# Ledger of designs, part 8: VH-VL binders against Probable Rho-GTPase-activating protein 6 (rga6)

Target 1, 235 residues: Probable Rho-GTPase-activating protein 6 (rga6), of Schizosaccharomyces pombe (o43027r312to546)
Amino acid sequence: TNLCKFTFPTPECAPPSLLLPHIFAQCVHFLSLNALHVPGIFRISGSGPVIKAITEYFYSPPHFWLDETSEIFKRIGFPSYIDIAAVLKRYIMLLPGGLFTHKDILNLLVPLYVDSSRVKVPIDIRNEMAALCFSQIDSYVRFSILCSLLALLHQIATRTQELENGMENTKDSTLMKPEALGIIFGPLLLGNSSTDLSKSCPSGNVNDLMRFETEKARVEAKIVEGLIIHWPEVL
Short names: E, the ipSAE of ESMFold2; O, the ipSAE of OpenDDE; V2, 0.75 times the mean of E and O plus 0.25 times the DockQ between their complexes.

## First folded at step 4 (VH-VL)

Design k10 (from g8a with heavy chain L101W; framework fv_gevokizumab)
Fold by ESMFold2-Fast, scan of step 4:
Structure k10 (fold): chain C 235 residues (1-235), chain A 123 residues (1-123), chain B 107 residues (1-107)
Amino acid sequence: as target 1 above (235 residues)
Amino acid sequence: QVQLQESGPGLVKPSQTLSLTCSFSGFSLSTSGVGVGWIRQPSGKGLEWLAHIYWDDDKSYNPSLKSRLTISKDTSKNQVSLKITSVTAADTAVYFCARSWTYWDYSGDFDYWGQGTLVTVSS
Amino acid sequence: DIQMTQSTSSLSASVGDRVTITCRASQSISSYLSWYQQKPGKAVKLLIYAASSLQSGVPSRFSGSGSGTDYTLTISSLQQEDFATYFCQQYDSYPLTFGQGTKLEIK
């Protein structure tokens, strides 16, 4: 397993001195510099053989920072933004135990990002509360993965907003907004959270379980949407 | 098996207090996560949410009406009550009570409703 | 407050028609939206929750779609019992707010 010290390309967007798996660092670095305006990024599946080739390239020493001159692009072509995004996403999918470690993470984050919550958190302490949730991540590597990912997703969302604000017609835009990114990354970041039905849905019938799972997916998406939007306030 | 039934005065005079009761069966307000809300509908108009009460006695009110509204429950009788003070003709409406569930402490939609009770405010 | 707008107050349709009812929120509600059916003299019925999920016991001809600010309720093959008023409701933010309603009438 290759770990490397990482500085996010726009240093103000992430904590200093992150520690990332080399493959994850390569993907974040490349996408942050080259892929903020790619339609359907993270939503479009990419090419299986290309994803495999990129993954094997990053696991094979010696390792070099990915750029236009990289040897892999002689074989697969350049740019492969969708495929590099797919490598990053797949890496997160394969992490055992996910990124947040607290069993009640949804209950902690809902009051910060869901305005219909009965639990009201004063605006002046919301950032402190969010930071406390991040502090409960037991692994500095997992913390670094989460911070660098949210920095990247915030950059993508900000670039999408800038481009769409300049357009007269945004109707068919496939650029990725926080809501769409939240749908993709909600389950990936929060899917290992508690499913204690006694607190959230006390009924045990099948229809109530379906509803519970639907509401869980939606609230996970809403939380990640909020984390993406408010990322500069959290770090 | 879930049923809710509203009861009210039918007629109430301007400036008086309107009292409404929701009686229900098929569930209990002692069950964690459950709540009962009040919604009204003036003739020919849309629905307006008024207030919620939850199993833990927590309460939520529509901010536009909060100063005039009081919601309470009697868990042992399976009843929820709503009081509206200083009524005017604008309070003439059909009043509904409905069950809702919370998910991680946010309020959901209303899955079962009563038939509604008409309240007319007139001199 | 989030304003919910149903652009059409009434629609005329015939049995067997495909009917679409629209609802627009004044800001993104992230699919925290439900659809209700109201018939005279009957209790209001929940049809769709979380924008696209069918409530148990509701016929499969009903479906919901949408994201952000724009949502639709579709009835794929209208039946006689479907003539009613339909309301959307957001539960993204307090206060909870409803659309004005769309009355579905016989053509």
Scores: ipSAE 0.642, ipTM 0.839, lowest interface PAE 1.8, mean pLDDT 86

Design k17 (from g8a with heavy chain T102V; framework fv_gevokizumab; at its last look DockQ between E and O 0.65; V2 from the best seeds 0.00; counts 0 for: pae E 5.0 > 2)
Fold by ESMFold2-Fast, scan of step 4:
Structure k17 (fold): chain C 235 residues (1-235), chain A 123 residues (1-123), chain B 107 residues (1-107)
Amino acid sequence: as target 1 above (235 residues)
Amino acid sequence: QVQLQESGPGLVKPSQTLSLTCSFSGFSLSTSGVGVGWIRQPSGKGLEWLAHIYWDDDKSYNPSLKSRLTISKDTSKNQVSLKITSVTAADTAVYFCARSLVYWDYSGDFDYWGQGTLVTVSS
Amino acid sequence: DIQMTQSTSSLSASVGDRVTITCRASQSISSYLSWYQQKPGKAVKLLIYAASSLQSGVPSRFSGSGSGTDYTLTISSLQQEDFATYFCQQYDSYPLTFGQGTKLEIK
């Protein structure tokens, strides 16, 4: 629960001097250094007891960053990448109010990352508009969580592309691309926004509402995919 | 309940303007978030999207045909019209109109279609 | 423009078969893909939207899957009324584009 000042392990990939919850900082730091190449990272479910053990370990944290020699790994086994990723996801899920809480956030971000949008934003001002959306996050802790997360997800996506470019057949690859990460993190980052589907739906009938709910999940995924891909441009 | 029906000339001569009308019921283009598009299909070939019009009178055109296309609506009559100028034999096709929903300002799929109207461009 | 390729223009099958129809986009379309069924003399029918979501009223034997550039429509147990032409369509980017169609024929 306590906050700490945080520098992303690759400093150029995030704003300087972030302020993160200690448990979130530990997870981002460890995964950024050790787990960019893990198949199914964030998609594969972790072990409940292991996630609990990791979470409890951080309630009375040591002064050192988590690494391969940390005492926790003697109890739960190393490398525990999937479980540490699960702790990170759970932390975001449990945040009061979420990360993007603005009621119109989807309408603000769609023109930047969905090419079929009826609202056209010139490519040269897309990054400025994205940065403006980030500047409206009223909590520096939420801002820091979002920036460090997108930095990590961008690193994972970049590593996936590097590895897959060397493969003859990528059909069986379970390495995480921006699209897959967007599916996972779309609802976590944008789903807490109070977009009233009943006001957006033309007919108000149950079948149309169901389609709007499905499409909301799709567009949330698409937006986060775009944020991951274009993170260096927004930074 | 949602129904769309196309009407056209059947036969049009090369170099003339082709005018098509889509009449619909079960929804209105005065309702926010609704659009109507035109799609065509030459005999034995695939589908080609032509144009969209939306409740707010915003319009989108296929870039390949944009200079020849004009889409318009008459909201009070529940009608959408498409004009194609300077037609050639390549414009011979079945023409469909279809409803699309607009989500967060992007268009989705075409959920209800008309039966199609055949247009033959011939002298 | 995004090109949509259905590599099989025609395939033959028997009632009761599991049938798969594939569609490939020239670039990632992030599951902004729909599948349509066209029968001679009938209106085109939406089957699947958002790559994997079944349209209301469509039989449960139809399903969609895929991501990125590669998408598949599956009919788990083919019925007589399923012999038709199937089209994929992307709505990720304008202009909206369709595959060339796959005609499902009686074996």
Scores: ipSAE 0.682, ipTM 0.857, lowest interface PAE 1.7, mean pLDDT 88
Fold by ESMFold2, look of step 5:
Structure k17 (fold): chain C 235 residues (1-235), chain A 123 residues (1-123), chain B 107 residues (1-107)
Amino acid sequence: as target 1 above (235 residues)
Amino acid sequence: QVQLQESGPGLVKPSQTLSLTCSFSGFSLSTSGVGVGWIRQPSGKGLEWLAHIYWDDDKSYNPSLKSRLTISKDTSKNQVSLKITSVTAADTAVYFCARSLVYWDYSGDFDYWGQGTLVTVSS
Amino acid sequence: DIQMTQSTSSLSASVGDRVTITCRASQSISSYLSWYQQKPGKAVKLLIYAASSLQSGVPSRFSGSGSGTDYTLTISSLQQEDFATYFCQQYDSYPLTFGQGTKLEIK
């Protein structure tokens, strides 16, 4: 099959001996080593033809090399960091069935990461409950994707903080903070979970449903932001 | 269709207890995810959140005032009550009640408000 | 507690003007911000939630923008009925807190 054994380059950021699709593993490895500082990474769109070419070329072993000498890159050029990040996003977007199989995963995670939640959870219990939620992932490959992605996003967030320390004005920085990464990855990671709308939408009215969906996206973003910030503590 | 209306004593003496009632129509506190909050505005000042109560009798209070506040509901009458003990001149304000809906297990903002009722604390 | 600051307490403007009102939070509130309109003797109206989402029934001349700590309410072409006081409110963290208001007056 198209899976490989993977060790994240910074071993304290992820469990050892993960099992990833070759394309995902190569992209995560490349970005973790070379692209922690890239402005607008995951926010800026990549080249559609380049992304398509990469996914078609790297779907089979042993053809999974991010190397400038590969024949396809002589025609289309070596992909930018933005292109490689877009390949990761696309892979997650197209993952059949998503990462989480438990119904109501959002209702379990909201009290852990949304500060204005009516239910407040101490930080130590938060980490244990998050780990329990991840035990509900029924595929070691999906678990490996989550762990390697969050390790990468945590490193990007850490590097952004390091670079912005000492900057005069960080308001207009194009580096990716946990908040921005949460906005991008919230829907990708959590948006496929099934949720009983009667628990979360009090009237079922169309206008209330529209606001419910708007607030869903912000909740998803806040949860993923928290996971990125606290990722080493969840491990 | 959704309407809220505050009622109160108008004038209260210092050290007494201020009692306010919010009467509403067009929604019910029997409905899951529905709540009512109290907000006040001293003359010439900004708005201050006081308390919430929800359909499941869950309650939250502004921590700076919590020892003096009591919120309660009567779902059959479509009413919410607020009591403030040991009032002083600093409690002189217009008092509003407002509907709050829970979206994704948190309370946020207020989509329908009453007209407000003035309460003056004076000897 | 998160402090909400509206640095301008009063603005004068004419019908047809474009008006911008600002709100600043003491820490990032991740777009968990609402805008309200208040007129004397009238119920307060919710205009904008989630920093930029227009409440149902609010005219499209109202818009919101911003992120992190800095947020704005814009009225693209001021109408007679828009002369009022405008408040921001954060709902990122308890306690819920409001800005002190910006009064929009006839010039």
Scores: ipSAE 0.187, ipTM 0.673, lowest interface PAE 5.0, mean pLDDT 83
Fold by OpenDDE, look of step 5:
Structure k17 (fold): chain C 235 residues (1-235), chain A 123 residues (1-123), chain B 107 residues (1-107)
Amino acid sequence: as target 1 above (235 residues)
Amino acid sequence: QVQLQESGPGLVKPSQTLSLTCSFSGFSLSTSGVGVGWIRQPSGKGLEWLAHIYWDDDKSYNPSLKSRLTISKDTSKNQVSLKITSVTAADTAVYFCARSLVYWDYSGDFDYWGQGTLVTVSS
Amino acid sequence: DIQMTQSTSSLSASVGDRVTITCRASQSISSYLSWYQQKPGKAVKLLIYAASSLQSGVPSRFSGSGSGTDYTLTISSLQQEDFATYFCQQYDSYPLTFGQGTKLEIK
């Protein structure tokens, strides 16, 4: 994989030197600068053909970056912000082994972000513990991806909050609040489709298993929500 | 089939201790991830969560009533008990026990309920 | 504590009607919300969990939606057996808390 050095546009949200795949870096960079205010970013579906084309282009060496001169854009035109976001999401989905390679990472994060009333952890300690979880990532590239993504999501969440504060009683579901982002990225970041959930299901009943999976997704969402909200302090 | 049934004294005098028992079938509190909670409902009012006990004997209490509540389990009998000390008229309610499935240390909602038992606190 | 508010204590409707019941949390509960049905003399029944997931055995006319602090239970076509009291409950954090309930009555 062709990697590039990446500096997040907002230094306070990411380490100064990250190593990312070119397209990933470009997507994050582009979105951080241009798409923080886009309603429904990462939620609204983009153009399937565009997303597919870009994705395939990226996975077809030597095409590891996109620019205005890229041949693909002659064919499909320039993608929208939504399309770029969708490509980023898809990239994460297609990442072999996910971002977290340790199976127990969820177990470590749950006490920190899911039920603080049951397990009381001071905020500073929580952040440190979260950071320790991140230190378990043995791949610097994966670490970089995670950091850059969370930085971006944090920015989006922050911008969303700012927008919301300026609006009176907004029920706008298109606002990408941390909760919404958590729902989207929770399973993407923490989910493990290869995990035999049946062993973790209390009853082994099919219905209970379904519920278990649903709850797992919710837990994952909440964890990522928490990470997004507190990202600068976790970093 | 999961079933829960509450039992209680029906009538309790003020300042006495109310003892309630939840008998259940169709599941075991020895099973990891299983919990049982107590909820009460005064007449014409909403539901109030009281306490919860888990398979590992971990317990949670409503903070407003914690000092008066004691929840325990007898796994061998498939029973959960709740004691409420120093009862007053405010403790008059229908008391429910309900099952919950727990994910890690996170307790969810209640998927099966008993029919409830009325407890009246009166002199 | 998280307060759950059902602003409508009672609602009148007819069989066949679309009915919507709302529940608001005092803070975000991250979709850790359940809906229950209560009928006199019967055990409370779980209808919806995780804000939008239908409990096994519950008719498909029941649905849940919402996020953050605002949640909705919808009955697409009210049936005679649906006249009851409905409660929302958050399980985002302890203490677990319920809404005050919405009584659905025959118009």
Scores: ipSAE 0.180, ipTM 0.710, lowest interface PAE 2.4, mean pLDDT 88
ESMFold2 (binder alone), look of step 5: mean pLDDT 90; pTM 0.925

Design k18 (from g8a with heavy chain T102D, light chain Y32W; framework fv_gevokizumab)
Fold by ESMFold2-Fast, scan of step 4:
Structure k18 (fold): chain C 235 residues (1-235), chain A 123 residues (1-123), chain B 107 residues (1-107)
Amino acid sequence: as target 1 above (235 residues)
Amino acid sequence: QVQLQESGPGLVKPSQTLSLTCSFSGFSLSTSGVGVGWIRQPSGKGLEWLAHIYWDDDKSYNPSLKSRLTISKDTSKNQVSLKITSVTAADTAVYFCARSLDYWDYSGDFDYWGQGTLVTVSS
Amino acid sequence: DIQMTQSTSSLSASVGDRVTITCRASQSISSWLSWYQQKPGKAVKLLIYAASSLQSGVPSRFSGSGSGTDYTLTISSLQQEDFATYFCQQYDSYPLTFGQGTKLEIK
């Protein structure tokens, strides 16, 4: 419930004057400054006790911006990037009502980010349509969470590309690309949206439902991959 | 329970129009989110996607063949038809029809296929 | 168009072997890929969708993996009925495209 005004560390990467939950702001701020090049960031699970310790730390006053000298790191160890990323993910997972709650959100975003879509949106209005979808988010706090998260994920993806362009063999890289980030964040950002089950096969047998669930996860991942790649154009 | 069966002429002469019919059961093209596609396979070669038709009568065609292809459906008969105009020896192939699911207006994979029907283009 | 390459057109194996079939896309397809099994005189069978999801009714010895441009179908312990031709297919963009096929033959 504790909200704070937030400016993304690279100001041009997000709308000005965001409003974020304090814990979320702390995690985004720390990771954007310190963790863009961490292998497996957001994919690797954190430690339950460490995640709890970080979460409790932010519930106790006073709160200063997290950095390598912060008291919490004397207890849990620096750099703890994976665990801080896990706190951020857990916050999104536990949000009441989710982030994209519009029942038609997948149908609105698929034509923008899925190239095999039979619904074609002219290139000159794609970014406007994406921006309109974001503007329909009922809560400025949810809007701020999405903008700051996508800014962070875009920075991670950009840093990964910069580093991998300098590598002679990219097959061994465990740095996070947009595809991998989309797999992680697709369900987290879009999974709470209701979908029209009337699009299911004629018989609602278990096999058709399982395929529906898998395709939903795939399309959510693809949409978030596209949002990460094209974030500066939507901004 | 889902089954598809192709039928065709077997032999067709160069320059003529090839007509194929796919008859199916276990699903309906009146149901939102389903479609049927056509795929062909020349002897000893790979699979080539030709065309798709969806529950709402929307159609997609392989761009390399689009000018020669017409796909249509008869929902009451549970049939999908494909016509290929101006056939040549290059159109000799086994022709398959297959079901696809369309949950958010994109083309996907094919979960149930017919056995295929061989079409030979020869004088 | 996205080109799908199965570099091995034919592969010989024995019952009980672990078999790997590979497929490479000419550009990233974000795991929008399916694997099919084709036997002479029978309908083509979907084995794997979304790169790694097992189709209902398909034996658990089949698995799929991969991301970006590189994908693999694995049969953990080959059975007699698995001798067939295997195809990959991308559905990331139009036109939909298939690999050339890998024929799995008795050694």
Scores: ipSAE 0.536, ipTM 0.794, lowest interface PAE 2.3, mean pLDDT 86

Design k2 (from g8a with heavy chain Y103W W104F; framework fv_gevokizumab)
Fold by ESMFold2-Fast, scan of step 4:
Structure k2 (fold): chain C 235 residues (1-235), chain A 123 residues (1-123), chain B 107 residues (1-107)
Amino acid sequence: as target 1 above (235 residues)
Amino acid sequence: QVQLQESGPGLVKPSQTLSLTCSFSGFSLSTSGVGVGWIRQPSGKGLEWLAHIYWDDDKSYNPSLKSRLTISKDTSKNQVSLKITSVTAADTAVYFCARSLTWFDYSGDFDYWGQGTLVTVSS
Amino acid sequence: DIQMTQSTSSLSASVGDRVTITCRASQSISSYLSWYQQKPGKAVKLLIYAASSLQSGVPSRFSGSGSGTDYTLTISSLQQEDFATYFCQQYDSYPLTFGQGTKLEIK
């Protein structure tokens, strides 16, 4: 894959030295600078032809970072925030093997981010355990993808909170909060985790299996919500 | 096929210990992920969670009442017991036991309930 | 502790009505929310789990929705057997907490 050394635009929000696929780096860089306040970002579907055009543009990478003057925007129109976000999501979806290397990652993260967990983890241990889970990622590229993504999602969530605190009313329900981002990225980051069904689902009947799948999706979303909220503490 | 049934004294005097028993069928408390909780409801008021016991004998208590509560199980008899010490009129309520399932080691809601047993604390 | 508030303690309705019962959490509970039905002399019944998932055996006229702090139980066409008290419960954090209940009464 075409890798590049990457510095997150807000340096304190990510580790100082990252290695990202060029396509992913371009999307993160552009969105972090231009698209923190876009309603429905990552939730709203993009245009298939536009997503393909952006993806092809990045396979023959420009020498410069994407901005509003970039030639691609003469072809597809500016701002294209939704479509660029869709390119980022598709890149994650197509990654072979996922982003976490530990097979029981859900069991390790539940006590950190689900307060009704039977296992109680103090706040200081939570941050250390989360950092330890990240250290288990044996691919520096996958580690870099996760760190830059969580930095971006944290910035979006922070901007949403700032805007809501400044508004006279909170009627803009389409700005993305950690809960909504967790619903989107939970399955993408944790959905292929190897879960022992016999240990996580007390009954094998069809109704309990359906409930198990619902609770699995919920807990994946909750974990990613927590990672987004507490990202500066994990750094 | 899952059924739970509470039994209790009906009337208990202030300062005494209230003992409740939940008898169940259709599931076992030796099955991984299965638990039983106690919930109470004072007349005309809402529901209050009291305590949980899990298949592995782990226990959770409502912090507001923890010093007065003891939950235990007898897996061979399919029974769970709850004791509340130093009762007062505020403990007058219908007491329910209910089955709960854990998901990824967090406690959930209650999928099957008993009918409840009324306990009145009065001299 | 997370406080669960059902703003209406009693609601009057007629058979065939569309009925909405609301529940608000004092902080975000990330859809870790269940709805229960309580009838006199009957065991309490789980209707909805994870805010919007219908429990097996529950009629399809019941539905749940909501996110964050605000949740709703809807009965699309009220039947005679639906006159009961309805409770919400959060399972996001300990201690587990319930709403005060909304009693659905014949108009």
Scores: ipSAE 0.632, ipTM 0.837, lowest interface PAE 1.8, mean pLDDT 86

Design k3 (from g8a with heavy chain Y103F; framework fv_gevokizumab)
Fold by ESMFold2-Fast, scan of step 4:
Structure k3 (fold): chain C 235 residues (1-235), chain A 123 residues (1-123), chain B 107 residues (1-107)
Amino acid sequence: as target 1 above (235 residues)
Amino acid sequence: QVQLQESGPGLVKPSQTLSLTCSFSGFSLSTSGVGVGWIRQPSGKGLEWLAHIYWDDDKSYNPSLKSRLTISKDTSKNQVSLKITSVTAADTAVYFCARSLTFWDYSGDFDYWGQGTLVTVSS
Amino acid sequence: DIQMTQSTSSLSASVGDRVTITCRASQSISSYLSWYQQKPGKAVKLLIYAASSLQSGVPSRFSGSGSGTDYTLTISSLQQEDFATYFCQQYDSYPLTFGQGTKLEIK
């Protein structure tokens, strides 16, 4: 493990004194300062060889915080925003056990972010309930990864909104909104969640099982969309 | 094989109460996550959701009609009933019942529908 | 309430055509949208759920796409049995609401 103490570049957007794996910290720091306005960020695939080169660079001392003058960019070119975002995403994908590990996490978060839920949670309680879910994360490193990621995703979504407010035609915009980010990060953050079929759909039918898996992906995306939008309120 | 069938009076006078029954087979309202809803369609117009009832006897109503609607179930008979009070000509429509599944307690769409029953409100 | 708008109430097409039907929500519904087919004298049939997932038993020529507020149902290589009225429905928020319907007519 190569852990480092981390302060999010916009200090009010994340808890103080986070503890992150060095590779993850480098990616979050660089993207937060340089890449909030990149069309298709996290959605567009990076270059395999470039992603590998960036990853190896972070494992090869000596190294310092990434910036425009970093030696890696002399080899792969600047900017490499898409590829750095891909390194961050790959790190989360390979993380054993996921980030939200509570077996009932979907049941806890659905009433907060899905308005057609039969369980109604008053608006004033939503933020407190979300904060409690975060407090249940069993690892300070995993908690730090989640907080810094949501801070980054919230900044990207906010920058997208600011830029699109100035555009004459937003139909062809490929800037990333909370919905699109939720689709990407929903499975990564919530995929290791309870799937008790007896509570969610009729059992014994293969078609109902496939429907359930599709709806699971949708609800994971919807929850992460909500977390991104309401992140400052959860802090 | 999932099947639903609506039955109703066909004709109701203005100001009276309309009573509809949905009889179904191929599934049970004892099964967790299963519900039945009512949807109506006036002639030449679109579909309007009216009410839902779920396996746990929880109920949801369209706010526009909530004061006039009552949904109930008889699990042992595989039946769901809907009552609409103080009917007017605007309630003339084909009434459908349909099966709905919940996912983490949010309601989905309607995967199996009855054929519909026409109700005409006239004096 | 979320209003669902199908701006085209009727469109004409020929067998073999590629047909698209559009649906717009008054606010983002995060792909919580289904498409239905209604034929005269037959039960309403679910075609697509979660905006893009094909219901079991529905022919592969039907597909759905979209996100946010804008959604599309596509029928590739239109068949004679596809002439019907198509409705979208959101299930993001109560009350559940439907579009006005788009009637597919023979050209």
Scores: ipSAE 0.655, ipTM 0.846, lowest interface PAE 1.7, mean pLDDT 87

